VHH binders against EARP-interacting protein 1 (eipr-1). Designs and how they scored, part 33

Target 1, 362 residues: EARP-interacting protein 1 (eipr-1), of Caenorhabditis elegans (q9u1q0)
Amino acid sequence: MSECLMFGMDCEARCMTSMTADEENICFLVGTNNIKNDKNQVNKLFMDPEASRLMSKTFRHPAGEVRAIAAHPTKSTILATCTADFSSLGGTHSITIWNIEEDKRTLETVSRLPTEQVMSCLEWEPNSMKCAAMTPFRPEIQLLNMENGPEIVQNLKIPLENEEDEMFSATWSPHHDGNMLGVTGGRTAWCIDCRTDNEYLKIRDAHIHRTISMDFNPNLQHVIATCGDDGYVRIWDTRSTSSALTSLHPHAHWVWSVRFHPVHDQLLLTGGSDASVVLSCAQSVSSEQQIEFRDDEEEEEDDDLVEKLQDGQLERIDEHEDSVYACAWSSADPWTFASLSYDGRMIVSNVSRKHKYALMQL
Key: E = the ipSAE of ESMFold2; O = the ipSAE of OpenDDE; V2 = 0.75 times the mean of E and O plus 0.25 times the DockQ between their complexes.

## First folded at step 22 (VHH; framework vhh_etentamig_d1)

Design l1 (from n4 with Y108W; at its last look DockQ between E and O 0.10; V2 from the best seeds 0.00; counts 0 for: pae E 6.6 > 2, placed apart)
Fold by OpenDDE, look of step 22:
Structure l1 (fold): chain B 362 residues (1-362), chain A 122 residues (1-122)
Amino acid sequence: as target 1 above (362 residues)
Amino acid sequence: EVQLLESGGGLVQPGGSLRLSCAASGFTVSSYGMSWVRQAPGKGPEWVSGISGSGGSTYYADSVKGRFTISRDNSKNTLYLQMNSLRAEDTAVYYCAKGSRDEFLKGWFDYRGQGTLVTVSS
């Protein structure tokens, strides 16, 4: 069993992100979502390297509920949130950039963009000052320039199949120089080229019910994964989307999040409403599989068939007691990942040594 | 302070009609997706109906489709549920919630109101 560290926040939470700017320390940011406006906070969770324990620094979030959270890609003291503030009559919503004041345990507003509706998704492009923001209530993605404060620079129209369909997620492709977004809405997944505002890819009925999340394979430009209400994770070749390359069934209920491992693309991390986190293997459709096919043509001789990981579930974390809304790989350690459940429980886990060694061919 | 106050429930005969109201304070109903949910005795909560933030779209559970109508009055900051052709199985406490169906499914609803009891009985 992989060593798991747990931390319980005082408030409900639904959004988290890895601190990408900190490459030395395992660090995550969590935003709370509580009905009591004044109780909302951002928590910085980090691993104490000396004590091998999870530590927390709490920062008051004065703009109410955190509906989404994004870390600045290069500055560890900057974050952005989608806010819902009910301290005043009528409520206010915004995308706000904050400076983390560690000594004061507060967030200071750097800049704020008021929004008419609550945003539920905020994704910072890792290599630029661009963000993608989304609300479930509009069939569009807002692209923001964050350099001098949140500024809408483009509205990407999403051609939802039905009027009743809602938007669920947006994620940046690690490919295409920051110009490609994966988007899910209704039962459909899209890849949208931000330069042309055209759909590069459309997968209708990717899942039987809602298509909730998607991610890009970090190594293979033509491979994406989707997850949805049907409990499945499906991996697709964008060159031919008539059928999935493979389907995994890691959850018995809704899958809220799917994330490829940043380096070992055979590994997928998922979280679901069944209160579980699953590490799955999709070796058969990974970049590693493609290399083996090339090498097998040359090296007939050496019999030491390193036991290859098979497709399916490798590990399951069942220590959550509520729906898992978010999961993320650590930016500092590729073998560490975190998960967040609604009740504010965060679990930091490690890939087992067994699986790690298997993947590294050690 | 954010508040939701449900009203309009009562005892009705099968085939009867009721109109539920939800008065919101502390936020603007037109800025959010809003929903009605209900909880019957011995059952879990069930999503009943929703209206989009824009107000342009309305949604209904299959169990109430064609019988119930959700609406809102922005000037009154109030959400409504017109219930027609009521059935015994509609008996439940009805709650107003800020959020869409998806938010309900995700457990994002804030149940701030006490609900209103609807009893359908002959």
Scores: ipSAE 0.018, ipTM 0.401, lowest interface PAE 6.1, mean pLDDT 90
Fold by ESMFold2, look of step 22:
Structure l1 (fold): chain B 362 residues (1-362), chain A 122 residues (1-122)
Amino acid sequence: as target 1 above (362 residues)
Amino acid sequence: EVQLLESGGGLVQPGGSLRLSCAASGFTVSSYGMSWVRQAPGKGPEWVSGISGSGGSTYYADSVKGRFTISRDNSKNTLYLQMNSLRAEDTAVYYCAKGSRDEFLKGWFDYRGQGTLVTVSS
């Protein structure tokens, strides 16, 4: 039996992150994007462990729309947003670091960097004060030092093949000491070393028109997943980019988010414009398939009798009624994940007991 | 260069109609969500209507639902807003806006024209 809990805001939203600094409590942050300044908020979702129910706290976001949100890696009271404030014609934009003010239920400005255009991607590298920011309108990544407020320290050029194409996402690799970004734009995904200008790996034509998001396998440094507007999720080996290792088709519409499970890399979490959230299995290209049978001196007698998960859909959550733009695994519980749809519905779900136990045997 | 040019505004009596046009250049309107946003004098902007890039799904604010119709002509790269049964509270500068990450994106304002003024008064 799968269980999910839901909470609805009265405001549109597209961005969500887990509270990565809190490894003890299930907690997620959601930002809204309504053009009216006084309707925008950051919502803190958390699980009440005594009542086993979803709770929320609402914090006013005084700088307009939240176009991206990132949690501070070590301080659970600090977050950053990319802002779009339309109180004046043409609007103003920033990257702002906020302190959560619990008593006033608002966000207090710690520091602010005005930006020429709205930034729609903000990714805090989990082991440093480095952050990547991106606008869909320029083929470039702004690298920020967040130590003393957001400060642009480097501009990475992305070799986007068609000028009409836009940029979609950026993701830090967990394998390269905080020096590699995965980036998507147009039909292409790139892996870019931030230390070396103009050096990149690319996966051309990863999806039919738009490669919307990507993620790095947490256990296999040369394996990535991409998703796009064709409803597919594709797994790639960065050492041989001419064809995908495997392709999964979990959605009937654009896939906005793809995330590997942080431990069990056969699990992939996706959300799409078909209003669904899918847990998929890519067992065939996971770290659990890399065994040395010839060198195994302690073969377990029962491992051939254990039913292994097969590639394909494991679970589908159809409780959303609008496009699912964001999905995240909990930083506190490896079996819990959240999803967010545009109408402001947030769902917190668990991997079913059947699949949890199958994975724990592997 | 992305450019949006609104036209069709003017003075109209309550209960009247207007059709607004937005000529787009520098991008293909069918590839992006498009919207209309209005700003009354001395007020903040208000989202009015949107149309998705693929599929052509249409969306409306509650305040205009049933009175306004968004449409586009992809062969002319032009977005339209048909405004019927106009009321005094519809008085505003109307802007068209280009979305970037979704078939339709409420509140998108990064690319917009100079606007066209609609005044509803007797």
Scores: ipSAE 0.048, ipTM 0.494, lowest interface PAE 6.6, mean pLDDT 83
ESMFold2 (binder alone), look of step 22: mean pLDDT 79; pTM 0.817

Design l2 (from n4 with L105F; at its last look DockQ between E and O 0.25; V2 from the best seeds 0.00; counts 0 for: pae E 7.5 > 2)
Fold by ESMFold2, look of step 22:
Structure l2 (fold): chain B 362 residues (1-362), chain A 122 residues (1-122)
Amino acid sequence: as target 1 above (362 residues)
Amino acid sequence: EVQLLESGGGLVQPGGSLRLSCAASGFTVSSYGMSWVRQAPGKGPEWVSGISGSGGSTYYADSVKGRFTISRDNSKNTLYLQMNSLRAEDTAVYYCAKGSRDEFFKGYFDYRGQGTLVTVSS
């Protein structure tokens, strides 16, 4: 990377999301998980275009730890968190919708759904008021209607083969009108149609012990990526799940997050326990590769005119000093991304000019 | 069902020692990050010590480093905290906490027990 911007929170953090409702400004939300309940906060991190620097506004989170955070799809003043409050014995936990009071620097409760266990995943479907929530300890996904506050409307059972396996992540597909959820647990990834309970596609043994996260290719309906505790990222065709289309090995330790670029699906952003963030290329299985095969009957006019990216590592950020638990592309600038490590360090980075130009020529 | 039961607390003079135990059921102690957390009267909770799920790496708050030792016994599914050279400031209710299945325990926990009271008084 030619340059990156850093912000250090003096507090542990594991969850981050982009502000999806704000397509004009580069903005991310980060939630902390400090054991001292009154020390927890949501940080709104944004770029000041005039100063070219990372800025932060801190909002007190009065309901304890932030175990998951989700941005409202159309209202930039509304967010939701999964809360864990251990100030009383056994704890009190919730899914809470908050209003951001920018001038008061506080989060004001809009509505709250108490939960009996800590929920550690919250994913707002970007085109609706649907959310998915889960805890690692139950093989189920709670589907929520967020329109009049968080309300459970459906429980999806996940057919884990071993009851000791943990659930890790849930991710909405961009291709199915908000009706398909990608889910990881144990060594397996599932694609589940939420309209029809028990209709699922399964990728078994995607990683050695843990399939930690997954994402959907934004342009190819049947292509997904998975990541896991073996340091690998694997790309799959859901129509033929017996073997991966390709395997990348960007990390020396657990990979916690994998995200396709929202437009150029040859790009994959990953973060891991080796304290690194990697931008990888999977050109060979991308939508750009399929377009090139269709055009290969055309005569080439100049062999030097088009430079193609190759599979493998494009860029690596080694500026983190702790496990990178979350990575996200900006909702406002397709070339900007952020990464968050457990020690509360956030890094905002750009795809290098060299690679940006190569992609824009296609 | 996950259950944690702390024991071994009591009244002790300054400079004394105690050993706390946390009997676990419903999960395998060695597979998870485990922590001891304490809460003194009128104060918020304070992380004391942790042990990772894999590798068995141990970690301590600066206030207890060199005096406390965390350990576990897989055959008994039990977590321990050996507390030496106790001071009045160590007076608190001590809780056992289960973390997630990872190697990075830093106060990240999903369950805690009922606690056991440690009082350090002359």
Scores: ipSAE 0.031, ipTM 0.501, lowest interface PAE 7.5, mean pLDDT 84
Fold by OpenDDE, look of step 22:
Parts: structure tokens; C-alpha cells; sequence
Structure l2 (fold): chain B 362 residues (1-362), chain A 122 residues (1-122)
């Protein structure tokens, strides 16, 4: 069993992100979502390298509930949140950029954009000052320039199949120079080119029920993964979407999040409403499989059949007691990942040595 | 401006009854699913009851089923929660929210009230 570190937050939480700007330390940001407005916080969780323990720094979030959280790609002291503030008789919503004052244990408002509706997704493009924001209540994605404060620069219309359909997620492609966005709504997944506001890809009925999340393969530009209420993870070739390349069934209930490993694209991390986190292998549709097919044509001779990882579940974390809403790979250590459940429990886990060595062909 | 204002909370003995009200403004309650949510001391929020936009369907948590009744008066744009056979474990701040049970689990409530305190004690 891989060593798991656990931390219990004081409040319920649904959103987390890796601190991408910190490449040396394993660090995550978590936003709380408690109905008591004044109890909400942002927590910085980090691993103490000397003690091998999980530490936390808590910051009051004065703008109410954190509905989404994004880390600045290059500045470790800057974050952005989608807020729902119910301190007044009427609720107010915003996208707010914060400066982390670690010594004071406070978040200072840098800039704020009031929004008419609550935003539930905020994704910072890793190589620019661009963010994508989404509300479940409108069939659109807002692109924001974050350089001088959140400013809407573009509205992407999403052609939902039904009027009653809801938006669920937006994710940046690591390909296409920051111009491609993956979007899920209803039962459908899209890839949208932000330059043309055109649909690049549409996968109807990607799942039997709602399509909740998607991610891009980091190594293969034509491969994406989706997850949904049906408990499935499906991997697709964007060149031909009539059927999935492969389907995995890692969860017994809704899958809230799917994330490709940043380097080893045969690994997928998922979290679901069944309170489980699953590390799955999709070797058969990974970049490694393609290389092996090329090499096998040339190297018939060497018999040392390195035991290849098979498709399916590699590891399962069952230590959560509530629905897992978020999971993320560490930006500092590719073999470390974190998961967050509704009750505010965060678990930091490592890929097992067995699987690590299998992947590294050691 | 959208507003939800809860009222009707107070101190009641076990076995007693209370009726909570939620006055809505800025939107029509009959056009949306509505919910009651509560938070007890030291516990997380709990979905209590919901009513569909059409009003044709009502839903209850198992903990309150048979004891609580959700209703709506469209003419008053008001949501109600009739609470009977109250227990100590029902002690909580009760919130009115715009949205169904599904929105609760997704964390998608866009509007809610400030809450009203219900204390059940002998």
C-alpha cells in the first residue's frame, strides 16, 4: 500500500489545484465551500521534506465560498478564486485575484471582477495570463485576461444539445499553444478553438449520463479522456470519435475528475462520488504502446519480455469517507498526487514502487 | 436583486412543531427548484428537503421524512418548511436556497438566505 498522508480541513471543500509555480515543493491549494460565509478559507498544503509529513497554512477567504481555485502559473504568491459571498441579504459573485500574505496569514485582494452568476470552474492556462471561467447556468465559457486584473476578453458560445443541459467543466489543452479548450456539458464533450470560436471536436453522448470532466493526453495531441455519471472513463481519438478507443470502469458512481499523468500518459487519476480515488492504466492507447509497436518491428530478437502494465485498475484509495470532488498530480513530483473529498479531507499519495518501476522499466 | 429571507426559527421542546418561511424576491420561486438546507453545530451542511419548479414533486432527506413538509405559496413567492415531531438532532441553522438537491451536491447554489436558528431543547 502506498504511503498516504491525510489532512482534515475545518470546512467542506470541493476545489483544489497544484501550485505549478513551485517546482521544488509538493504543494496544493484548497478552497473551502461552507454554507457559513465567514468560515471559508484557502489552505496551502505542503509536504515537509524533512519530516515527511503534510503541513498546512490556512488563510481566511473573506469573499465567502470558494467555488473554484486556480494557481498563478509562475507566481507562487498569487491565486484566483471564483467566489460566492452571502454575507449580505443578496448573494454576490466574483472572480478575484489574491496575493498570499504568508506572514500575516491573509489573502489580500489584488483585483476583483463581479460576476452576475456564480462561477464553478476556473482554469489558468499554464503558459499565459489567460483564464477560462465557466458557470453551470450559461452555455458559454468566458476567457479572461488576468494580467491587470480579471478582464473578459472573449465569450465562447457552447452549443449545448438541449436547453436544460448544464455546463460542467473547462480544461486547457497542453497543445495548440494555449488556443484549445476542452469543454463538457450535458452528455457532450467539445474541443473549442479559442481563436475562431469554432468547434474543433464534438463527442455526443460521450457517456450514458452526464459528461462531467475531460483531460488531454500530454503526449498525444489527438487523445482525450472523458468521465461521467456512468462511472466510466473513456479515452478517445479525436480523429475518429464514432467510438472510444477504450473504456475503463474505475468507479461505481459519478466520476467527478479525470487527470492524465503529466509524463506517463498511460496513467490516469480519477476521483468519484463513491468516495474512491483510482489510478488506472491505459497502456494500450498510450504513447508507450505506439513506441513499442515501432520497436517490435525492428527488435524481434531480444526475449526479455518486460512485463508490461495491463489496462485497468492499478491502485485504489478508499480512505475517503465522502465524495471525492477533485484530484491533482503534483507539479513538483510526478509520482505524487492529491485528492480532496467533500468533508475537507485531503489525501496525498504516491504511486507504488511496484508500478513506478514497472513504468520506468527498471 | 435576488434575496431570500428565512424566518420562523426559535426555541421549541422535543416533540414540538415549527413552521419556517422563506420570502423570495428578485425571482419567481415557482420557476426553480428550491431547497432547505441545515447545518448543526459541529457538523457539515445537510440537505433537508426540496421542491421542484413545477411544485409537483417534493423530496426529503431520510432523517426528516414523515416529519417535515415542504410547500410553496406562489402568490406570496414564499417557500415553507413545516417541521413536526422535532428532535434534539434537528437543532441547526436552516437555510433556504435556490436550487434542487442536485445543485446542493454539486455546490451550485447561486442564492441562499442568511438562515434561521432552530433550537430543540427540553
Amino acid sequence: as target 1 above (362 residues)
Amino acid sequence: EVQLLESGGGLVQPGGSLRLSCAASGFTVSSYGMSWVRQAPGKGPEWVSGISGSGGSTYYADSVKGRFTISRDNSKNTLYLQMNSLRAEDTAVYYCAKGSRDEFFKGYFDYRGQGTLVTVSS
Scores: ipSAE 0.680, ipTM 0.868, lowest interface PAE 0.9, mean pLDDT 93
ESMFold2 (binder alone), look of step 22: mean pLDDT 80; pTM 0.819

Design l3 (from n4 with D102Y; at its last look DockQ between E and O 0.13; V2 from the best seeds 0.00; counts 0 for: pae E 8.0 > 2, placed apart)
Fold by OpenDDE, look of step 22:
Structure l3 (fold): chain B 362 residues (1-362), chain A 122 residues (1-122)
Amino acid sequence: as target 1 above (362 residues)
Amino acid sequence: EVQLLESGGGLVQPGGSLRLSCAASGFTVSSYGMSWVRQAPGKGPEWVSGISGSGGSTYYADSVKGRFTISRDNSKNTLYLQMNSLRAEDTAVYYCAKGSRYEFLKGYFDYRGQGTLVTVSS
């Protein structure tokens, strides 16, 4: 079992993100969403490089519950949250940009955009000052310019299959120069071109029940992964979506998060309502598989049977006691990932040496 | 526009009973997870009870389990909380709250009503 470090927060939590601006230190941001408004926090979780232990810095979040959290792509002192404050009648909601005051252990409001409805997804495009925000209750994605404070610049209409369907996720493509969003709602996954507000791709009934999350293969522009209530992760070729390239069944219940490894696209990280985190291999549909087919035409000779990783489960983390709502790869270390369960438990894990070695030899 | 209006609160003696009502408008209560939350004087809010959108599942805080019952009347688009065996510690403003359509999540809401005061005193 890979060494796991655990940290328990004081409050329930559903959202986390890697601190992308810090490339030297393993850091994650977590937002809590407790019904007690004044108890809500943002936690900066980081690895102590000297002690090899997990450390935490806690910041009060004065705007109530954190429903989504996004790190600034280049500034380690800036973050944004979707907020829900029920201290007032009916509740107040916002998208707020914060400055992290580490010495004071406070978040300073930089700018705030009031929202009519609670937002549950906030995704910062890694190469710009653009964010995508989503609420389950409206069939639209809001694109925001974050440069001078959150400003809505575009509303993307999502053509949900049914009026009763809810929105579940939005994710930026690492391709298409920041102009493509992956979106899930109902049982459907979309790729939406933000420039034209048109669907580039539609996969109906990607899952038997809800399609909850999706991610883009970092190496293959035409490959995406979806997950849903049926416990499956399905990988698709966007050029032909009549059927999935492959299906993995890593969870016995709802899968709420799927993330490609940022470099080794044969690896997928998932978290689910079964309180488990799974590292899966999809070698057969990865960029590595495509290279091997090209090389096998030339290298008949050398018999050194490099044990190739097979499709399926590589590792499972079962140390969570509640539903896993979020997982993320570290931006500082590609072999480190984190997971967050509802009860506020965060686990930081490493890919096993065995699997690391196997991948590096490929 | 989503609206939630609580009623039924009042003064009751220990051991007594009350029935709270939450009249909803702007949405169908049977399509969403619904909850009751309460806030006692000088204390933070507490989740009390919830019902799934399908109506098939009900949930209760340990503090009220066996004493309180959550229900819905779809024809009236109304949420109820039957409170029996009331205690002094049940004194609070009670709020109804709206959740998501397909999943009941404890303490996860997008709207909350104005509340109704329940006072349990001898």
Scores: ipSAE 0.350, ipTM 0.723, lowest interface PAE 2.2, mean pLDDT 91
Fold by ESMFold2, look of step 22:
Structure l3 (fold): chain B 362 residues (1-362), chain A 122 residues (1-122)
Amino acid sequence: as target 1 above (362 residues)
Amino acid sequence: EVQLLESGGGLVQPGGSLRLSCAASGFTVSSYGMSWVRQAPGKGPEWVSGISGSGGSTYYADSVKGRFTISRDNSKNTLYLQMNSLRAEDTAVYYCAKGSRYEFLKGYFDYRGQGTLVTVSS
């Protein structure tokens, strides 16, 4: 009931996504990073609700390593990967769209775009056929139209402050009709309007050396979270970026992933190189308003008080034994999340009942 | 442009030694973890050894631990692999690989050199 469930792959893995198109079943996709090209796979991990058991189906990924994975927003049989194959000098790399053939346990190529460099990010905008891709080596985001196979339609140049800085992540905003992209690189986070080349909003020096990831508050269009190599998670108002609204320190090492809960925006999910997953609360800057008033005429004072969550750590999962690179909330159940560490261990967890109860009474 | 140029391979008897070198350029070499990867004829690639950007941490596959030593000279932008007590199963093309910045990830790299052949035979 309030347990975590673990699945271990016999292979290193770094990327994971929920199956966004399946809002009825808890399901995640994980791609592997095996130097032996013929050993790479995409694992479909799902919950059997009758047994409360984590199940898997393995699909061979014939194009080498999976360096990024994205689920089709409306078709649960379609996914895309950034592939890396180092079998020949110069490598063979791509962005490939696959069809999942579940009965035959086969990934079938739908379309492929060769790339010169290995790509490390692939983010499908959840309400369109737009996708963002990047490599850590160029200060540029490639915008793709995925409708008829991956096609580069725009390049967004990112004004990195130093020539040696690298790009880390890209994340679509849920608030701007699919036109706003959050990007991290060097010490900086940007919010970029993809319709214009010159509209950058930036948060400089968000973390001590590296701003590794970011996410948008699902309910407050001007609020974002960032994470970095200092172990901090910082929450910002994009209209006033000189200082953070609040700072949380959930990790003792680099934080690789930060995700707001898709509904209850006081909840933040993080994973880091300290091999931990932390569920944190930022109640003080959340959209949810807790109505509380004194009622001396109805019941005793102790019985009339409403418990509310405090800023800080709510839950910590220490069942990983390697750096946690990916965290995701389920698209099918708002209280379920997953985490992935480099050694190929995946954990599916639930928000504890006491915290779930406190949130559902808001 | 990133360049990794391996050298030092050759023919050696079982029990012998070789030292491989990798000249690196086109990036801030001291900021990146580096690895040696090998591939025997007809086999898949195998990660052999890795070293952090600072050189403070070294890592080895079980098959070579105690026999191989990875090192780097950041003033010369050069990565080394000292290979002792060589066995026939060490015969492979050895590749230098550029890994992640400061952090070592076993088997995870973004660029690989052209390689140098090591043949261990009587």
Scores: ipSAE 0.437, ipTM 0.779, lowest interface PAE 3.2, mean pLDDT 86
ESMFold2 (binder alone), look of step 22: mean pLDDT 81; pTM 0.828
ESMFold2, look of step 23: ipSAE 0.022; ipTM 0.476
ESMFold2 (binder alone), look of step 23: mean pLDDT 79; pTM 0.804
OpenDDE, look of step 23: ipSAE 0.117; ipTM 0.575

